VHH binders against Uncharacterized protein MJ0119. Designs and how they scored, part 4

Target 1, 224 residues: Uncharacterized protein MJ0119, of Methanocaldococcus jannaschii (q57583)
Amino acid sequence: MDSWNMKGSKMVDVNEITKYLPGFNCGACGYKRCDLFAEALLNKDVKLEDCPFLLRERFKENYEKLKEILKIKGKIKKEEKYIGVIDGYEADFLLKPLPNECSCRETLLIMDKKELKVGDYIRYRPLGCPIPHFAKIIDEYHGFYIIHVVGPSHRITGEKIEYKDVGIAIVVAFEGIVEGKVPEVGKTVKFIPKHCMMQKVHSGVVVQVEGKRVYIEGIDLKVF

## First folded at step 1 (VHH)

Design e10 (framework vhh_etentamig_d1)
Fold by ESMFold2-Fast, scan of step 1:
Structure e10 (fold): chain B 224 residues (1-224), chain A 124 residues (1-124)
Amino acid sequence: as target 1 above (224 residues)
Amino acid sequence: EVQLLESGGGLVQPGGSLRLSCAASGFTFSSYDMSWVRQAPGKGPEWVSGISGSGGSTYYADSVKGRFTISRDNSKNTLYLQMNSLRAEDTAVYYCAKLPYSSGWYEGDYFDYRGQGTLVTVSS
């Protein structure tokens, strides 16, 4: 439900810096917590390069964002931004569930030979995601399965649910409601599905637009 | 191949306790700092706690400090999280994560929580 977003004309403070630090609180920078390192950065007591994790490729966007913020003293200009939690990349928009649905719709290509039907609960690992997902099949056509991601929120109800393990599945499409600027058909976009457990930026091609409802195909977890 | 297997989650009442375990394989466990990361329903991942490779240094998020204790047994390649005084806001899937080895970092050796996770539900 939560994702990174920044807006308003706030003063630069420790929280604005800490959001872009790795969050490991590992002590490698000389401070036991990232928020203490953020405070030291604002006081000009340390350099960004003192955090070795910011020097890695996956934190490149975080490093550049931190350099930008530290150059700006006073108020940050009003701007809506959607930033991935794990990778720090900026997305074009947030993709929300359709009204009254628990998650965005995902269309899966499942290679497992298990007998599956609408209403079944499955456990899968999306290709390119390290975390197992728990889902309910809501539709089927031509061998593709449309699902809602139901865990871990669904599991909080205390219900005992039997999940069929289908192994690795390829997520071929997302469908949902845009929060942000609505893209045009044919555009390659970066987006964060609200239900994504890692809040990672995804990319894909917009195939259909109806108002704020979009259907996106060719899903990739790499950002270009 | 790096493998992490979390266990010990379950349903617990507020004020209760749980002990989580993470069995690690496929790397030299004592050479890596380890962390616990959680993801609450509808939220992104939140770092919870970290421990140095030797176990000599431990770190905690302010939200869990004084309530949670991270530890490790390098002879068993196992990471632990002792959770006391549990609150409804602690409800999440908990993942253990391997941090990069500081002197041997290279492309692809990143923060890694490739385990299945273990669900902790604190009923109110």
Scores: ipSAE 0.000, ipTM 0.154, lowest interface PAE 17.8, mean pLDDT 75

Design e11 (framework vhh_etentamig_d1)
Fold by ESMFold2-Fast, scan of step 1:
Structure e11 (fold): chain B 224 residues (1-224), chain A 123 residues (1-123)
Amino acid sequence: as target 1 above (224 residues)
Amino acid sequence: EVQLLESGGGLVQPGGSLRLSCAASGFTFSEYAMSWVRQAPGKGPEWVSGISGSGYSTYYADSVKGRFTISRDNSKNTLYLQMNSLRAEDTAVYYCAKTFRYEWGPSGTFDYRGQGTLVTVSS
């Protein structure tokens, strides 16, 4: 896929901040490089005063300029931060459902050998999640099942829906619309599926991008 | 042997309609996503539309959204593209492609493309 997202807003902001930092890369602020400290400043993880050199007379104008920039950009960055409720981890973006769909699409590997077909309702517990999920099978792909998470609506509305219990399922992929910075194909990303009841940060590798629509595989996979 | 045979192309005036067909054989049709891609003379291929194996999910390029409709009949191993409100810029050879569910977008990788069917939109 093309790297149409060659230079993100985050990198532009970091460069704008970094040019006013001393440039010593001395580690006194807790970061090995000034550009890493600039990123931490934008994320509100540190304060300008954590760089001892910015308080010196030589850097007085730099310090005042940085305070002004961070007042504006830190506010914008804070408004677009996606923080997992349970873990406190920061996600790269929020993943929303495709238009007119009730949840992001999940692709499941189901080990239970019950006969399943498109249109069936299932109960499953995602591997690594303590909460049982209720879903409708919307498609099938080479033995994988693509589902919408519908919640336990039968308990709320009184609808009599037969849910087939399939036990533990492995969620191998997510598909949806990005809110935030759109990633490039091949990147390892952190994201929050909007339908996730725990609002927990998930991870995966971006396999396909089309505008703001992404397909992400391999939750909890870390590749360095 | 995988075979894809496109048909239904022809000469049509702007604002007209055409329905393209693709007859597939040599694989389990219902297990594969299918796409339509087009290529105008002297240009590279442009992805037009995609459909999942079941037919439940459909996808369209912005240039054709609202004008074209993709569908399939798995009992007949046939893919269709209904093309309405045709424009001069729709002039191209149209190919059907066997692909994976997650590869029907502009960056999709196509396992196989057929011979193609020519659509000319001219007055």
Scores: ipSAE 0.000, ipTM 0.238, lowest interface PAE 13.9, mean pLDDT 76

Design e12 (framework vhh_etentamig_d1)
Fold by ESMFold2-Fast, scan of step 1:
Structure e12 (fold): chain B 224 residues (1-224), chain A 125 residues (1-125)
Amino acid sequence: as target 1 above (224 residues)
Amino acid sequence: EVQLLESGGGLVQPGGSLRLSCAASGFTFSSYAMSWVRQAPGKGPEWVSGISGSGGSTYYADSVKGRFTISRDNSKNTLYLQMNSLRAEDTAVYYCAKGPDWLEYIFSDSPFDYRGQGTLVTVSS
């Protein structure tokens, strides 16, 4: 209940900010949509001046109103830090699921040659993680499997699901929505996937950025 | 059936050491990550340490880093926790868990009455 109220409160804040933005969704501020820029403003990842239209005479009142709103929210809102539970490292950002998805997307290289298809449930242990994961295959691309981590559903929902054990898998990429400072393409970053059961800080290279949506690859894949 | 039997607990003075063991049977031990979880009196369960199936990767909670060492002997199907520089706050019942089974400990809102007895560690003078 508290988590839902916190999400609802943040959405209300985003809507309050977005109302006063130009609404052009033009990308000039570095974000493809004005609502994504509003989220970044509330997270203090960007400045109002990063929107070139807010500095124009037409938007003078909008700019002043936004300064007032952000000043008030800046007094009340404290800086959030993303600290890994296991390692104690500080992450650059938290990686959230894409809208309406149950987890961030993971792209797996599976060594087991068991027959797998989209819609299958699997049990795997990520290389470098001491605990097995439970996942649903949502896509397949050139032998890589894109999955959602569903957790041990028998413990969460009581649902009877048959998991195909594929042993060790290499997680070669993560995709999700950034909570915190949005990284630049090509940068090595530290992040916590929200679905990570150990809340461990992960690292990787940012390959794609679309507003707050990022695609991050494991650093070893860039050596060869 | 999966069987896990913890041992090695006892009464020890602050600054002392203990080595816990977990004897595993009923599954291919080397194929699974293993974890140690503890529950102190009046507190919820806390994940302590984890180790990969091969033993090549180890992980520790901040509260025990530098003091505890997790290890395994796959030839003996045994998991170990070497505990050094013990403190009063380390007093707890310690449980071993196969793979993700430690999630049941961490996300359980109830005492672990129906699981194995674990091994009690009391750090007191």
Scores: ipSAE 0.000, ipTM 0.139, lowest interface PAE 16.1, mean pLDDT 75

Design g01 (framework vhh_8ghr_2)
Fold by ESMFold2-Fast, scan of step 1:
Structure g01 (fold): chain B 224 residues (1-224), chain A 122 residues (1-122)
Amino acid sequence: as target 1 above (224 residues)
Amino acid sequence: EVQLVESGGGLVQPGGSLRLSCAASGFTFSSYSYIGWVRRAPGKGEELVARIYPSGGSTSYADSVKGRFTISADISKNTAYLQMNSLRVEDTAVYYCARWYGYEPSYGMDYWGQGTLVTVSS
């Protein structure tokens, strides 16, 4: 067994893995650089399939070489259980921010008729959540607003930043990086957004999967 | 609203250089997005010329322009550039600045600018 004999010899380093990765540094795998993804592969934190480019025909040879190299590291650790704090339900996965982003992306339907633009800070209460959220608008699509929730550690005061109060908003979608088992398109899933202050299990329908990056619609704050 | 505004097009001789600029508003280059250039020549389809992931610095180019064109981005100015060197008559096209939200070039392109004309002739 070559894999057995390699355990007693020089270990595979990050550079040996990185040279076979696409080199796009795109973040779809959950890491902003390919060399950081290579480190995560060696630490057994991620799978090769978390890089969407390695599954394409152009990178088929790279994928096979990486599979052989990583045999010496053994199997990836089984994913942990994710339990909602408030209601005790089990989630399928934890949803983390995209690389270098402060929160998962939320897509909001805002019924308030205030003039809003990208870069504005808003105060909203998600329909079904008892606590107000503070966010920055990062994009707009067809009247929907895509936001980052500013974290509890952010210096959130009305004196420093003007927050436009938009009242109740419907959260229609989440986007982020899966920690746990990556879901299939079309499946109903239960997940916990990492930035959720209540750590409550959410449900939704997966509409897009790109490596570990998922886009989830039909959001509900109740599960059974 | 997302807006992409191109500038820098014009008439240039074969072998000359031009720099195109793309001023972006309505999103930030520090977010997870790609920005790049698509061209459409008279009587031809659209071609993805160059693309950059500004927060990560990765770039990609069409084989037809590799080694001649350089894409860059200034995150603080929210502006992308296409430096075009060793221009050829076949580079004559309307150049559009475009944004890609996803990783796949054939989808995820969600916004385009108005375009700027580049004419390479003697």
Scores: ipSAE 0.000, ipTM 0.158, lowest interface PAE 16.2, mean pLDDT 77

Design g02 (framework vhh_8ghr_2)
Fold by ESMFold2-Fast, scan of step 1:
Structure g02 (fold): chain B 224 residues (1-224), chain A 123 residues (1-123)
Amino acid sequence: as target 1 above (224 residues)
Amino acid sequence: EVQLVESGGGLVQPGGSLRLSCAASGFTISDYSYIGWVRRAPGKGEELVARISPSGGYTSYADSVKGRFTISADISKNTAYLQMNSLRVEDTAVYYCARDYWPGYSLEAFDYWGQGTLVTVSS
């Protein structure tokens, strides 16, 4: 019934879309679960073409059905509320990894004089976080290191991984995809990095915006 | 100590079946977002084969195995399983069980991996 659907919850709409998605929960669309991708589609945060499997012959009927559903249900973007799990503070948005990446990109200031290179695995404790983090260096610029958080696994590549302990590192920037309202350049924002084990609200200054991709930085980054 | 221990690998003929087990210790599988099976064939990269949310009822499969493989979990035994049917020579790989502690989007987001178990499909 149309009248029932007009009064239905967002979660009912998410379930209706999710049943037509491939169900692989593979992360190829930038979301860990297909139901999270369905939610992002309803919020107009992503497009159907961001799921590479929907473009295959096998899912052609699913793709057409999803286009029709989103034409009806996706017209209105609802504001989401993002609440930090540990401390209950409200964030302006959730920051997701870039497509096909395992975590948001973090830029680290490391005071240790160890020689580090792209491809190295490191152990660090972020300033302001009680939990040691394990990461892979993916890029370097002017002595800063850009990393993905990978967890404490020594078996990622099927061989023993040596983690270089760099002690305390200052996280000076985050980069990722916004789920929620896109921030304006120059504003201080509150956000939750999706990969954060504590799911804490972080703060920073927005330096770059390109669509939903944002780069957030500041020497005085706050976690609350 | 957190451990994932795979078992059930071996040599099987094409069209045969194998059941892999992943016994978890040092944590409870129901407390985590996903337990997954990842394989690596000689000369190829890692492929995510199947995932399960043990408490959430979500499962997913790679296109290459959908309809042939079934992932399941027994919370009371703290063990995940991969039932592999209609095995093909191209399924030959080392199969890893992996735990996913927090939201992530790639194989590197899994925080603990097992040792791996070899599955060889040949005549």
Scores: ipSAE 0.000, ipTM 0.120, lowest interface PAE 14.5, mean pLDDT 75

Design g03 (framework vhh_8ghr_2)
Fold by ESMFold2-Fast, scan of step 1:
Structure g03 (fold): chain B 224 residues (1-224), chain A 124 residues (1-124)
Amino acid sequence: as target 1 above (224 residues)
Amino acid sequence: EVQLVESGGGLVQPGGSLRLSCAASGFTFSSYYAIGWVRRAPGKGEELVARISGSGGSTSYADSVKGRFTISADISKNTAYLQMNSLRVEDTAVYYCARGFYEYYGSGWTFDYWGQGTLVTVSS
């Protein structure tokens, strides 16, 4: 039984563990989602007994199966894998936000003719993504807009915010901090932006590297 | 004002079926939002059992209900449905209809408006 989620596929084994968890996503184990608890189990940060439902008679077989899997995985775990949830492809690394920022920076080509300013909130759908994104414009250069994905802010902050609908936008670049192996400039890479709602593997070309900070252009939502 | 109103709950025997309805008002079903069915059983936390998005009618299900439950939406009626088949005693819970969106770095799918809930009891 897999928990329903669009994140938590960072390690290959997470889905194998998650399918035997109750799937309630109730927070009783200290994690809001069962897949996050599965990740914590693989990292040995928690015990199976921290999930109160696994000790019930209904889940006895699940509990025994999980003990067996964790015994094996705990002995042979050597490296982290970054697996995209929607397609199951492996990424080279996870891309995290810059320090103190709410999302990776996306650079957008917006075809809509509305007047936009730094500080505006927008609704857009990335070309190739079925999910609308809600974002704040943080910078502008040469007709491109740099944004943070903020989600509907009325839920996050309780503030009523007007979003300007710009329709479909092309994501031309990402900027963030690498979790995993840092790539070389010029290399074509596969990565998962941490803020991606689908946790889908993206591809692009690395243009700049400063320590773990990378700037990636030529973005595609299909990889092969 | 945004409002979600559930109906269709009740008592049913194991193996039976129920169809839950969620009538939405104060907003239109669109690509901005997903509609989710979340259940809570006594002594347990909340489980997202099914979700449908307006962006293409994309659906997702908890593994506990895959193959048994079907979520659908009638955009013209602004109403979402949960068809529950092959019901089990462990499906007994209060079922809530909720308007959802994906929350970055948070709990995944986050819900900003909830219905009052409808009780589903599966027993002989």
Scores: ipSAE 0.000, ipTM 0.110, lowest interface PAE 17.0, mean pLDDT 76

Design g04 (framework vhh_8ghr_2)
Fold by ESMFold2-Fast, scan of step 1:
Structure g04 (fold): chain B 224 residues (1-224), chain A 124 residues (1-124)
Amino acid sequence: as target 1 above (224 residues)
Amino acid sequence: EVQLVESGGGLVQPGGSLRLSCAASGFTFSYSSYIGWVRRAPGKGEELVARIYPSSGSTSYADSVKGRFTISADISKNTAYLQMNSLRVEDTAVYYCARYSWYDEPGLYAMDYWGQGTLVTVSS
């Protein structure tokens, strides 16, 4: 925080980093834009390997150049241990929301026959969870609904938001950004969705990985 | 009942610092609520100065305070904080802690509850 720490230090700006990044702005590294990922690299918040394209043949020279540039800024250190609050079990990683999203994405199987559309607010109880959840539908995929978990504003503060009650829903998948060691496709993992109000350890099978972004299918709220 | 209670306001000289606290009850931060700090200067409109999504730690700031103010949240204490550094005379305002009712709606449009406010006066 002291200005004297800057004397003799090599300064590297965001533009110097960004020009060597792929420029796809795909979000797979956990950031919506490559320039935001460059900022995170300079802040020691992420690794170069969090960008899936930098390890491909086309970008290997970019990767080596970025390693040299970032070496001037020092090492990145990230070690964490994740313990479920209710159960006391250790998870493999914490699952965080995608950048600028309010929760991890949940994919729901909703059996209620109400007409639902993207943008609707719903109330559901996940099978195996004792707590009602309130959510906004953000997408639809082959009859499944992809949602963000939102606060219970209607229930606590009054009638600002009208929620459609869909009863019990099965959470069939979670999507988010891994904080911790990124798993491999096909692995069974234990994880804590950061938005989970009980902070319980969940389990599932990793179906897709793109940098730090993962899609995990399995059972809702399963504990080992 | 949702309740937000602010504390930590006061009189400070230009260049000084203050830390505001917002104690929340009636909901949990782990239940995915945006918490923001909104200020109202005498005779002026309201400005959202900082926002946090406590479950992820994601933050955003108004350009007027970026680099000077830091918002944080302690989920275990259900309390949000606004660390205000390098205060300027124009930061003089009543500061309110507020909760969003819609997560993807920007600014003040979706705020469904406000605290009572705490006065910050920056004067020499």
Scores: ipSAE 0.000, ipTM 0.098, lowest interface PAE 18.8, mean pLDDT 76

Design g05 (framework vhh_8ghr_2)
Fold by ESMFold2-Fast, scan of step 1:
Formats: sequence, C-alpha cells, structure tokens
Structure g05 (fold): chain B 224 residues (1-224), chain A 124 residues (1-124)
Amino acid sequence: as target 1 above (224 residues)
Amino acid sequence: EVQLVESGGGLVQPGGSLRLSCAASGFTISSYDYIGWVRRAPGKGEELVARISPSGGSTSYADSVKGRFTISADISKNTAYLQMNSLRVEDTAVYYCAKPYLWGSDYYEGLDYWGQGTLVTVSS
C-alpha cells in the first residue's frame, strides 16, 4: 500500500503514540505534556523532529516505530507568513514564550551599576527601541540578566510593584518556541517575539536548537 | 567549580518519609539545565526517578515512584528537593542529583556534574 493513501489504515489513538514518546513532559516540543504532543502529531500540526529526544540514539527504535505509525498522507500544511506590523518586513518565524511563561526570555546586558538580583522588577529601554519596557529578572548568567517582559502590574492587577530604572540595556539573546519553520544552528534569522509591543522583526544568529526551542544571540532590533 | 551536594538520606522504616536536598553552587539552577534525581541500587542500572525544569515548573516521574515522590526547586536558594513518601524496601538505593552539561540533553547520555550521592536505606 501507498503510505499516504492506504486503504484500511486504523485511526491511531493518542495512547498508541504517547507510549513511544520520551515521557519527559519537558515542553521543548511546544506542548507541556507528551500526550498533547501526540495529539498534535495525529493532527499533523507538528513533526516528530520537534521532540529533541526522539533524535537521540536512546530513542532510535521509538523514532522508527513512530515514523511507521505516522506515515504522511501527502498533505502538508502551508507555512504561515509573519510580517512585522510597524515596518512591514517578513520574518522567518514567530518566537513564542516557553510553555507556562509570560514572555520569551530576553538576555540583557545592563550598564547601570545598580545592585540587581533574581526576582527584581526593572524598567529599561532596549537599545534600538524607542519605548520603555518593564521586566522581572528570572535568572543571572555570567553577568547577564535573563528577564521576562511584564506590563506595569499595578495598572493591570492593582498590585503595587516598584521597578528599578536601569536605563538603556542591550538585548543580547532571545529564547523561546518557534512558530513556523525551525531554523538550523548557525543560521542568521529574522523573527518576531510574540511579546514585542511593536511586533517588529528582529534578527540574530541561532546558537542552539532543541526541538522547537531555540536560543538566538547577536540580536539586532532592525533588519536591512 | 560546578558542584551539586546531596543531603537528607538515611535509614527509614517502610511507609516512612524522607526529603532529599540538592544544593547547587558555581551555576544557577534556573538556567537552561534540567535538574534530576537518579538512583542506583546494587545489581541494577541507573533509574531517573524525577526531573524538573526549575524555571518552567515542568516535572516528570518514573512510574515506580509516581504519586509517592514529589520534585521541587527553590530558585532563591539554588536548591532542588525530592520529597519521598510511602517508602518501600525497593526504594533502597544511592540517590544522585544530576544535571546535563547542555540543556535538553538526555539525562543518561548528557548527564554530568553528578553529586557524591546520598544513601537511602528502607528497612525494618
């Protein structure tokens, strides 16, 4: 039988797929649970390679079994176009937050000499962006600060939050989940962070890929 | 200078509870890396019993411990925990706290920076 037009092919249930997935529920595929990823595979919303663990030697037999079960049926969803709202440039993909996070992760170089710690709220203006951003520091890495962009919470929830003004910061990296075509390590890419208020196309170099999760450095808030 | 230091092991009777701690130094556990608990009993291979992504709250458990063990992380203390309830003789093992060198790595193949281990003995 032709795999994409087989007569008598069973409807595969989610449990038949899920048992061959790693079971880590790690979110790297863009879904917080492996059974949700299995549903997405059956709906042809994602590909097996979006799970980073299926590509490892330990899961080689699992990957081959899943390929047999999920043989493609000759229909491929068309790739969406991502157009920057403010400047009209086309991006390669949309960058979404990691599962259960409120924004993509940004890594900042902060020149201000203020004492900062994880959990602090800051106000900064990204170099190359005309508007101030409000963020929570979620991690520190070799003197860089990893943040989530948040709004002024006291206007939204009534919670009084004090933001430390750090002035201009350089955005040196983004991390998130790709919506669209997953790039290769080493490629220069154009992307739109979902949390970007201007929905502007950014550029950078992909330094790490695990499923749909990417880490992008050498960030520019403009494209030529 | 990366260190993982386990504590909290000991002798406990069946049905008892223990809380293991994993204190990290030389790195921040809320970075890209996952933190996991791996156990090794004499004559058995390594078993990944629990895993957490400290920043994202994503957790998973081996079927043998699901519903009895709970993994958590305290980012402010740079420490991961394993709460073990309803302990069985079969849970007797050396428990290791471990992280991969690169985020997203398989725990058994890419796992490094293992701690010294802490012995858990479940016996009457």
Scores: ipSAE 0.000, ipTM 0.193, lowest interface PAE 16.4, mean pLDDT 76

